# VH-VL binders against Toll/interleukin-1 receptor-like protein (TIR): the designs that were tried, part 2

Target 1, 165 residues: Toll/interleukin-1 receptor-like protein (TIR), of Arabidopsis thaliana (Mouse-ear cress) (q9ssn3)
Amino acid sequence: TKYDVFLSFRGHDTRHNFISFLYKELVRRSIRTFKDDKELENGQRFSPELKSPIEVSRFAVVVVSENYAASSWCLDELVTIMDFEKKGSITVMPIFYGVEPNHVRWQTGVLAEQFKKHASREDPEKVLKWRQALTNFAQLSGDCSGDDDSKLVDKIANEISNKKT

## First folded at step 19 (VH-VL; from x2 with heavy chain E102D, light chain N92R)

Design y3
Fold by ESMFold2, last read:
Structure y3 (fold): chain C 165 residues (1-165), chain A 118 residues (1-118), chain B 107 residues (1-107)
Amino acid sequence: as target 1 above (165 residues)
Amino acid sequence: QVQLVQSGAEVKKPGASVKVSCKVSGYKLTYLMIHWVRQAPGKGLEWMGGFDPERGKTIYAQKFQGRVTMTEDTSTDTAYMELTSLRSEDTAVYYCATHWGDWPFDYWGQGTLVTVSS
Amino acid sequence: DIQMTQSPSSLSASAGDRVTITCRASQGIRNYLAWYQQKPGKAPKRLIYDASSLYRGVPSRFSGSGSGTEFTLTISSLQPEDLASYYCQQYRSYPYTFGQGTKVEIK
């Protein structure tokens, strides 16, 4: 594999805090990490290239934050990640950052409002795929954020290190 | 496209039971929150029960508690509603319906007429 | 449980009339209120969600308003094909509940 970790996240929510700390710790442990910060790379990156890094990664660490599901780009990426997870070619590590897992599973609460916007703007079949991906994602074993981001970062990095050969 | 297709009309005698099916096509049942709504002739819509994601289980309207059971078979993508100890006032069209989180019912089955008559 | 009360229970109006149906919730439901149309012999059809948002394909003569406990469905110019029963429904909390319905007849 070219990467140990594909890091999926919503830059708006997490770029300058949690993701920065997580990325630094993964790199410090020599974990080959792809960090796709979509907002810093506007107009220069295509969906096919994102699928390529996903395909050659062993783990996908997916950080679902308050506005993750508001982004069609993040949701398209999640669909791809979950397709590879279903085929057994990638291991998904869910991180629920500031969101309730059950709200992700059934798209309730803040996700319900985001999906009302998607339903008004997007192809219905694409929205159905997004919902399915979120439900499947939320049913995997994962971690939730708490009051101490540094402990969460350490936990994630330890889990990846333990799951490597 | 999500579609809900229900079983055909039933004629039952008082005291019998009925089991109405609702087959999902165009999507998988495991991703849907199925509810049942009935309508007696000339009357309004009456919610009977359905899956509550906050409680993680099926809940039933109080007036049907003890007489109704709602089940799902994900291997056939089919939901079921069984109503026991039928009475003449149970004559109605029974609908299955589904909603997304914090949404109203977007998809409805075609309805199943159950007639309870001597 | 949240009770939903519609008024009137029936109405008769001429084509072209503006008609108004009201729905009252026994508790605050914010904007979690839907309206359905049901023509004779057919399943209910979605019209409005979130009190005022029109579903795609619903004629623009239909509109909804309100929040909290008081809600209104308006048909700006009644058409012959609008002969139907209309139901409000709250989806703020389980159990979801319907108003008793309003039967609209054309004179």
Scores: ipSAE 0.637, ipTM 0.838, lowest interface PAE 1.7, mean pLDDT 89
Fold by ESMFold2, fold request of step 20:
Structure y3 (fold): chain C 165 residues (1-165), chain A 118 residues (1-118), chain B 107 residues (1-107)
Amino acid sequence: as target 1 above (165 residues)
Amino acid sequence: QVQLVQSGAEVKKPGASVKVSCKVSGYKLTYLMIHWVRQAPGKGLEWMGGFDPERGKTIYAQKFQGRVTMTEDTSTDTAYMELTSLRSEDTAVYYCATHWGDWPFDYWGQGTLVTVSS
Amino acid sequence: DIQMTQSPSSLSASAGDRVTITCRASQGIRNYLAWYQQKPGKAPKRLIYDASSLYRGVPSRFSGSGSGTEFTLTISSLQPEDLASYYCQQYRSYPYTFGQGTKVEIK
């Protein structure tokens, strides 16, 4: 595998806070980490000849924050991650950052409003796949944010280190 | 496309029970919140109950409390509504329907006529 | 429980007429109000969510308005295929409740 960890996140919510701290700690522990910052408009992140970073990662750390599901790019990425998880090709580590797992599972609260927007813009079949991915994601065992991001960062990094062979 | 296909019409006697099925196709039942709504002949729509995601369990309308049970079999993608101690006023078309979180009912089954006669 | 009251219970109008149906909630439901169309012998069909948002594929002659406790469904130019019963429904809180319905007929 080329990466130990694929980080999936909503840059606007978390780029300058939680994700920055998490990425730094993973790198400090020599955990090979791909940080997919989708809001940076750069060309190909991969060679056309190479497998996607998701496909060549052992773990996907997916940080679902308040506006994660507002992004079609994040949701498309989650669909791909959950497809690989279903095949047993990647281990998904859910992080519920400032959101309730139950709200992610059933797309209630702020997610309901985000999906009303998606339903008005997008192909209904695509929206159904996005909902399926969020529900499957929320059914996995994961971690929730609390009052101390550094404790959460340490917990995540410890879990990855312990699972590494 | 999400589709809800219900079991066929039934004729029952007062005091009996009925169990109506609702099979999901084009999607998996585990992703849906199934509710049941009935409509007596010539009357309006009446909500009977369904899954409440905030409570994490099925909630029944007070009128049917103690007589209705709603269950799901995810292995066959089929939801069920069982109504016991049937009365003539339970004669109605019974619908299953789905809603998303904080949404109205987007998809409805075709309806199942249950006739209760002595 | 939130009670929903529709007015009128029935109406008869000519093709091309502007038709309005009113729905009142017994307490505030913000904009969590849906409208359904039900043709005779068929299941209800979704028209409007969040009081005023039209589902895709619903003809633009349908519109909804209101918030809080009073809501209106308008058909700007009644067509023969609009012959149906119309129901409002609140989804602010359980138990979800429907208005009693409005039967619309063409004269």
Scores: ipSAE 0.641, ipTM 0.845, lowest interface PAE 1.8, mean pLDDT 90
Fold by OpenDDE, look of step 19:
Structure y3 (fold): chain C 165 residues (1-165), chain A 118 residues (1-118), chain B 107 residues (1-107)
Amino acid sequence: as target 1 above (165 residues)
Amino acid sequence: QVQLVQSGAEVKKPGASVKVSCKVSGYKLTYLMIHWVRQAPGKGLEWMGGFDPERGKTIYAQKFQGRVTMTEDTSTDTAYMELTSLRSEDTAVYYCATHWGDWPFDYWGQGTLVTVSS
Amino acid sequence: DIQMTQSPSSLSASAGDRVTITCRASQGIRNYLAWYQQKPGKAPKRLIYDASSLYRGVPSRFSGSGSGTEFTLTISSLQPEDLASYYCQQYRSYPYTFGQGTKVEIK
């Protein structure tokens, strides 16, 4: 199974709003999209089952919302995505949803508190890998959420459609 | 594992300059925010300056402005601190260390003794 | 600049004793306060962050408390290996500033 788009997101933040709209639009345009329907809890570990979908996807739309970095699951997923991005096997599309890109880059703002929690619970090496992934991720060209999610959805969908052809 | 390894001890005369290096291993320097702290013999710790992620630039303590320069070579994963117009009061152990905004100093170099004497 | 006043400058206690070090900030720093341990000839080591959070791997006999302008580091039961100088540091604003330090000696 090969996908056009892999959606990475924090379910609690965006599953029932932005991601639902984005997914619907992508599917409407016949863009093969992988979306994990599992509700991720804070502190959950990344499922190795998700590695396969990432490996066979052309694009990774990563929606970093307020609580994205609070999830070790999301961060592990991001690490995997960024590893493939570095290899050139996947194109990453950063979406900063209600979060400052600079805060993601240096893990400040709301991410600072999240990483303090991670540092108290996780292996230091893993935490460093997460930081590295976020930093690299934030340095990629991406989009920020604004006043109209509909416009952002259309923009993302259009970019995918154009790149797919 | 992140390690900061600093250059060796220096002996300088007043008015001279010193450049201390801090080589990062186990991690890329580009992902770290390096700060410098010095400690005179038998005295406390003094912050000299470091990278501010909010401003995206290095901030220097006012006491050292115009006399200190902090640079980084990402190709060699080495951070540098140069202090000019050295005085006897600059005799101290100089430390490089990481400081992630609201995350205080976690990784430290072993320190570099700089002795300024006539 | 935010001045950090640490007390006492030095203390001598016996193994098993309860030791308390205080740090006062010249202005409110909320909980942006860290404590470090520095053993002779070594770089400082972070013990406490955010005034009361124990860093991973630090013995539970160490604890921090306080908020605003008054902070304390407590060693519930002093051990011989705790011989060191201890420093508080605020990271609320630049320039970062340290307390003058407390030298802890073991009787």
Scores: ipSAE 0.629, ipTM 0.856, lowest interface PAE 0.9, mean pLDDT 93
Fold by ESMFold2, last read:
Structure y3 (fold): chain C 165 residues (1-165), chain A 118 residues (1-118), chain B 107 residues (1-107)
Amino acid sequence: as target 1 above (165 residues)
Amino acid sequence: QVQLVQSGAEVKKPGASVKVSCKVSGYKLTYLMIHWVRQAPGKGLEWMGGFDPERGKTIYAQKFQGRVTMTEDTSTDTAYMELTSLRSEDTAVYYCATHWGDWPFDYWGQGTLVTVSS
Amino acid sequence: DIQMTQSPSSLSASAGDRVTITCRASQGIRNYLAWYQQKPGKAPKRLIYDASSLYRGVPSRFSGSGSGTEFTLTISSLQPEDLASYYCQQYRSYPYTFGQGTKVEIK
């Protein structure tokens, strides 16, 4: 595989804090990590071409934060990741950052308002596919944020390192 | 396209039970929250209950406590509502509908008329 | 329980008329209010969510307004196919409750 880890995240929520720390620690451990902040390169990164990095990654670390599901780009990416997970081609590591797993599973709480907007803008079949991807994602074994991001970063990095062995 | 197809009309005597089915097509039942609503002839709509993800269980309107059971069979993508100890005032059209929490009901079944006559 | 009261219980109007239906909640429900259309012998059909947001495919002659305890459904130019009963529903808290309905007929 070309990458050990594909990082999926909402840049506006986590770019300058949690994701920066996680990426630094993964690189420090020589874990080949794709960090594609799709929100920064809008003219070049609003495209299905992200399928190639996902397809050649061993793990997908997916950080679902407060506004992850507000992004159609993030949700399209999640659908792709979960399609490869179903095929057995990638291992998904869910991270619930500042959100309740059951709210992700059922698209309730803050996700309910985000999905009202999606339903008004998008084809019903696309929205249903996004909901299915979130529900399947939330049923996987994963980690939740706590009171110490450094501890969570270390836990994630340790889990990846152990699974590479 | 999501579609809810309910079982056919039923005629029951007082004291009997009825079990109405609601089959999901175009999607999987495991991704939906199904609630039940009834409508007596010439009357308005009345919520009966459904799955509440915040409580992690099915909740029932207090009026129906002890008489109603709502179940799901994900292998056939079919939801069920069973109402026991039927009375004449239970004569109504029974609907299944999808619910998303903080959302109104989105997709509705065609309705099942249950007539309780003695 | 939050009681929903609709007014009027029925009305009759001519094609092209502006029709207004009101719905009052016994407690504040913010904007957690839906409107449904039910044609005779059919299941209810969604029209409006969050008091004023139209579902896709709903004709633009339908509109909703209000917040808190008072809400309005308006049909700007009544059409023959709008002959139906209309219901409001709160989804702020369980038990979910409906207004008693408004039957709209064309003269």
Scores: ipSAE 0.480, ipTM 0.805, lowest interface PAE 2.9, mean pLDDT 88

Design y3
Fold by OpenDDE, last read:
Structure y3 (fold): chain C 165 residues (1-165), chain A 118 residues (1-118), chain B 107 residues (1-107)
Amino acid sequence: as target 1 above (165 residues)
Amino acid sequence: QVQLVQSGAEVKKPGASVKVSCKVSGYKLTYLMIHWVRQAPGKGLEWMGGFDPERGKTIYAQKFQGRVTMTEDTSTDTAYMELTSLRSEDTAVYYCATHWGDWPFDYWGQGTLVTVSS
Amino acid sequence: DIQMTQSPSSLSASAGDRVTITCRASQGIRNYLAWYQQKPGKAPKRLIYDASSLYRGVPSRFSGSGSGTEFTLTISSLQPEDLASYYCQQYRSYPYTFGQGTKVEIK
């Protein structure tokens, strides 16, 4: 595989904080990590090349933050990731960053309003695919953010290091 | 597309039980939040119960508690509503429908007429 | 429980008329209010959600307004195909409750 880790995240939420710390630690440990640095002005990331990195990654660290599900781009990426996960091609590591897993699972809380917006803009079938991906994602064993992001970064990095060997 | 297909009409005697099925197609039941709503002939809609994502469990209307049971078989993508101790007042069309949290009812079954008569 | 009082119970109007249906909640439900259309022998169909949001594919002649305890469904220009019963529903809290319905007839 070309990459050890594929990072999926909402740039607007975590690019300049948690993700930057995580990426730094992963790189420090010589973990080959793909992180898209391209982001649109409106906070949406855009890169048609992101699908390819997913296919050649061993792990997908998906950081679902408050506005992750507000991004159709993020959701499309998640669908892709979960498709590969289902095929056993990639191991998904869920990170719930400031969001409750149950809210992600059932698209409640902040996700409720986000999906109302999606429903008004997107094809119903696409919305259902997003919901399915989120529900399946939320059922995977993952970690939640707490009071110390450094501990979470270390935990993730350690898990990846151990699995990489 | 998501479709909910319910079982056929039922005729029951007072005191009997009825179990209505609701089969989901085009999507997996496990991802849906199924609710049941009934409608007596010429009357309005009445919510019976359904899955609450906040509590992570099925909630029943107090009126039907102890008499209604809602279950799901994810292997067959079928939801069930069983109502016992039937009364004439239970004569109604019973609907299964999806209610996704605070996303109100969007997908409906075609309804199942249950007639309770001596 | 939150009681939903819908009015009128029935109305008859001509094609092209402006029709208004009202729904009152016994307590504040913010904007957690939906409107449904039900044609004879059919399951209800969602028209409006969150009190004033038009559901996708619903004709623009339908509109909803209100917040708190008073809500209205408006058909700006009644069409023959609008012959149906209409129901409001609150989803602020369990148990979900419906208005008693409004039967709309076309003259």
Scores: ipSAE 0.722, ipTM 0.878, lowest interface PAE 0.8, mean pLDDT 93
Fold by OpenDDE, fold request of step 20:
Structure y3 (fold): chain C 165 residues (1-165), chain A 118 residues (1-118), chain B 107 residues (1-107)
Amino acid sequence: as target 1 above (165 residues)
Amino acid sequence: QVQLVQSGAEVKKPGASVKVSCKVSGYKLTYLMIHWVRQAPGKGLEWMGGFDPERGKTIYAQKFQGRVTMTEDTSTDTAYMELTSLRSEDTAVYYCATHWGDWPFDYWGQGTLVTVSS
Amino acid sequence: DIQMTQSPSSLSASAGDRVTITCRASQGIRNYLAWYQQKPGKAPKRLIYDASSLYRGVPSRFSGSGSGTEFTLTISSLQPEDLASYYCQQYRSYPYTFGQGTKVEIK
């Protein structure tokens, strides 16, 4: 595989804080990490170019933050990641950053309003596909953010380091 | 396309039990939140119970507690509603439908007529 | 339980008429109110959600308004195909409850 880690995240939420710290630590440990630095807007269609990095990554660290599910780009990316996860081609590491796993699982809380917006704009079939991906994602073993992001970063990095070796 | 297909009409005697099925196609039942609503002939709609995502469990209307059981078989993508100790007042069309938390009913079964008579 | 009082129970109007149906909640339900259309022998069909949001594919002649305890469904120009019963439903809290329904007949 070309990459050890593929980072999936909502840029507006975590690009300048948690993700920056995580990426720095991963790189420091010589973990080959793919991180998209493009500022994505809601409603932006998933770029097929991102499929390649996902396909050649061993791990997908998916950081679901408050506005992750508001982005059709993120959701399309998640669908792709979960498809590979189902095939056993990639290991998904769920990170629930400031959101409750159950809210992600059933698209409640802040996700409820986001999906009402999606339902008004997108094909029902596509919306259901997104829901399915989130539900499956939320059922995977993962971590939740707490009071100390540094501990979470270390935990993720340690887990990846141990599995890479 | 999500479809809910319910079992056929039932005729029961008072005191008997009925179990209505709701088979999901085009999507997996595991990802749906199934609720049940009934409608007596010529009357309005009455919520019986359904999955509560906040509590992570099925909630029943108090009126039916102890008499209704809602279950799911994910292997066959089929939801069930069993009502016991049937009375004439239970004569109604029973619907299964999806209710996504604060997203009100969108997908409906075709309904199952249950007639309770001596 | 939250009681939903719907009025009128029935109405008769001509094609092209403006029709208004009212639903009152016994407690505040914010905007957690939906409207359904049910034609004879068919399952209900969702028209409005969150009190005033038109569901996808629903004709624009349908509209919902209100918040708190008073809600209205309006058909700006009644069409023959609108012959049906209409129901309001609150989903603010369990148990979910419906209005008694309004039967709309076309003259």
Scores: ipSAE 0.641, ipTM 0.855, lowest interface PAE 0.9, mean pLDDT 93
Fold by ESMFold2, fold request of step 20:
Structure y3 (fold): chain C 165 residues (1-165), chain A 118 residues (1-118), chain B 107 residues (1-107)
Amino acid sequence: as target 1 above (165 residues)
Amino acid sequence: QVQLVQSGAEVKKPGASVKVSCKVSGYKLTYLMIHWVRQAPGKGLEWMGGFDPERGKTIYAQKFQGRVTMTEDTSTDTAYMELTSLRSEDTAVYYCATHWGDWPFDYWGQGTLVTVSS
Amino acid sequence: DIQMTQSPSSLSASAGDRVTITCRASQGIRNYLAWYQQKPGKAPKRLIYDASSLYRGVPSRFSGSGSGTEFTLTISSLQPEDLASYYCQQYRSYPYTFGQGTKVEIK
């Protein structure tokens, strides 16, 4: 009924390469993985009578890539993930894919430009919660991308397997 | 709604020190990059220092190096600026302010007048 | 450090006039330039970021332009409530620095 991993990512950045490899390797290792496709229907919210996949997962592997924070859907999901992390209900594993962790923590560089757009379009309280979630996320122990995605995938899968034990 | 509320006006003698407080409400201090800016009577704005996320530490304007210390107490969500060896030219309104990454200062405290006179 | 130079230091204009304030950076800052308005006894108030983008709630008579090293703030039709000191600020790199200010008065 429960998942080992909830996989949070920005499809446009990572779907063809990194996420496909990571998902395949997690499944190959018999790690029950929910891949959040961001195919939420417009105007809907999660039903209060059904547990979200996040709530029933042991780990959240969150892949923050260049355009992750450009998506209000990704940011809303991150807020939910970090709320469960704060409650002790899920363990979050940050993956910084093509972004500097310090830029995520302080929303500098590309993230600054993305937040200028959010500030012009969104409720200020919501934007503050998004910033808070990113900062809290960036302070957790995690992994950064390098030149070899295959090695990163193996490292992440090994870390999950070790913690699952 | 992020708010910065500063401590009240102070009168100091030359050679003394002053410590101005800046309490954050509506948000948590740990999410903010606090800077201090002062303005002498009838003069422009002068940056004193603040947290630099690229260096991961507080940096101080060279003019104040060795005389200013900026600290934070996250348990009370309060930032502090302490200026030592005060001189008459340190008479100014002292502001705390915060910016988001690669942004100008969006939020300002109301200012704290520090008067240095004998 | 990046030095910011404003011009003029003060100006006097009639209500309804078009007012232009200029700001020069000592080196290229792309569009990382802000404008603030400061009324007597008050903290600075944000007007413009990224050289030309207005903050929400700022009247449309304010506009900014420029890039690189040369920037302008324009008030298309000066109103009595616009009488203030105006400051530019660069935020391209630390230390963030301000122009000297421009005091705007009515003739």
Scores: ipSAE 0.601, ipTM 0.831, lowest interface PAE 2.1, mean pLDDT 89
Fold by ESMFold2, fold request of step 20:
Structure y3 (fold): chain C 165 residues (1-165), chain A 118 residues (1-118), chain B 107 residues (1-107)
Amino acid sequence: as target 1 above (165 residues)
Amino acid sequence: QVQLVQSGAEVKKPGASVKVSCKVSGYKLTYLMIHWVRQAPGKGLEWMGGFDPERGKTIYAQKFQGRVTMTEDTSTDTAYMELTSLRSEDTAVYYCATHWGDWPFDYWGQGTLVTVSS
Amino acid sequence: DIQMTQSPSSLSASAGDRVTITCRASQGIRNYLAWYQQKPGKAPKRLIYDASSLYRGVPSRFSGSGSGTEFTLTISSLQPEDLASYYCQQYRSYPYTFGQGTKVEIK
């Protein structure tokens, strides 16, 4: 595979210090990490011959934060990741950052408001696929944020390193 | 497209039970929260109960507590509502509908008329 | 329980008329109010959520307003296909409750 980790997340790096530290630690450990599809797509000329970074990654570390599901880009990406997970082509590592897993599973709490906006703007079929992806994602074994981001970064990086051996 | 297809009309005698089915197509039941609402002839809508994700279980309106059971079979994507000890005032159209927590009902079944008469 | 009271119970209006239906809650429900349209012999159909937000595909002649305890559904230019009963519903707390309905007829 070309990447060990595909890193899926929401927000600018300066607003999400956690993602910056996670990415740097993964790189420090020589874990081949693809960060931020939007960044690469902006500077990348599409070729039909190129496989998506998701397809050529062994793991997807998906950090669902408070505003992850507000982004249609993030949700489209999650649908793709979960399609590959269903085929057995990628291992998904869920990270619930500042959100309750049950709220992600049922799209309640803050996610309910985000989905009201999606329902007003998008085709119902697309919104239902987004809901299905979040529910399937939330049922996987994953890690939740606590009161120490550096410990969470270390835990994630250790888990990836252990699975490489 | 999500569709909720309910079982056909039923005529029951007082004291009997009825079990109405609600089959989901175009989506899987495991991703939906089903609630039940009824409407007596010429009257308004009355909520009966459904799955509450905060409590992690089905809740019933107090009026029906002890007489209603709502179950789901995810292998057939079918939800059920059973109402026992039927009375003439239970004559109504019974609807299943989807619920999303702090959200109104989005998709509705076509309704099942249950008539209770001698 | 939160009681929902609609007025009027019925009305008759001409095509092109502006129609207003009100819904009052017995206690505050913020904006957790929906409006449904039910055509004769059919299941209810969603129109408005969160008091004022239109569902996709609902004609723009429908609008909703209000918060707290008093809410209004307005049809700005009544069309023949708007012949139906209209229901408000609160979803702030269980048990969810509906107004008694407003039957709208076209002259």
Scores: ipSAE 0.352, ipTM 0.751, lowest interface PAE 3.8, mean pLDDT 87

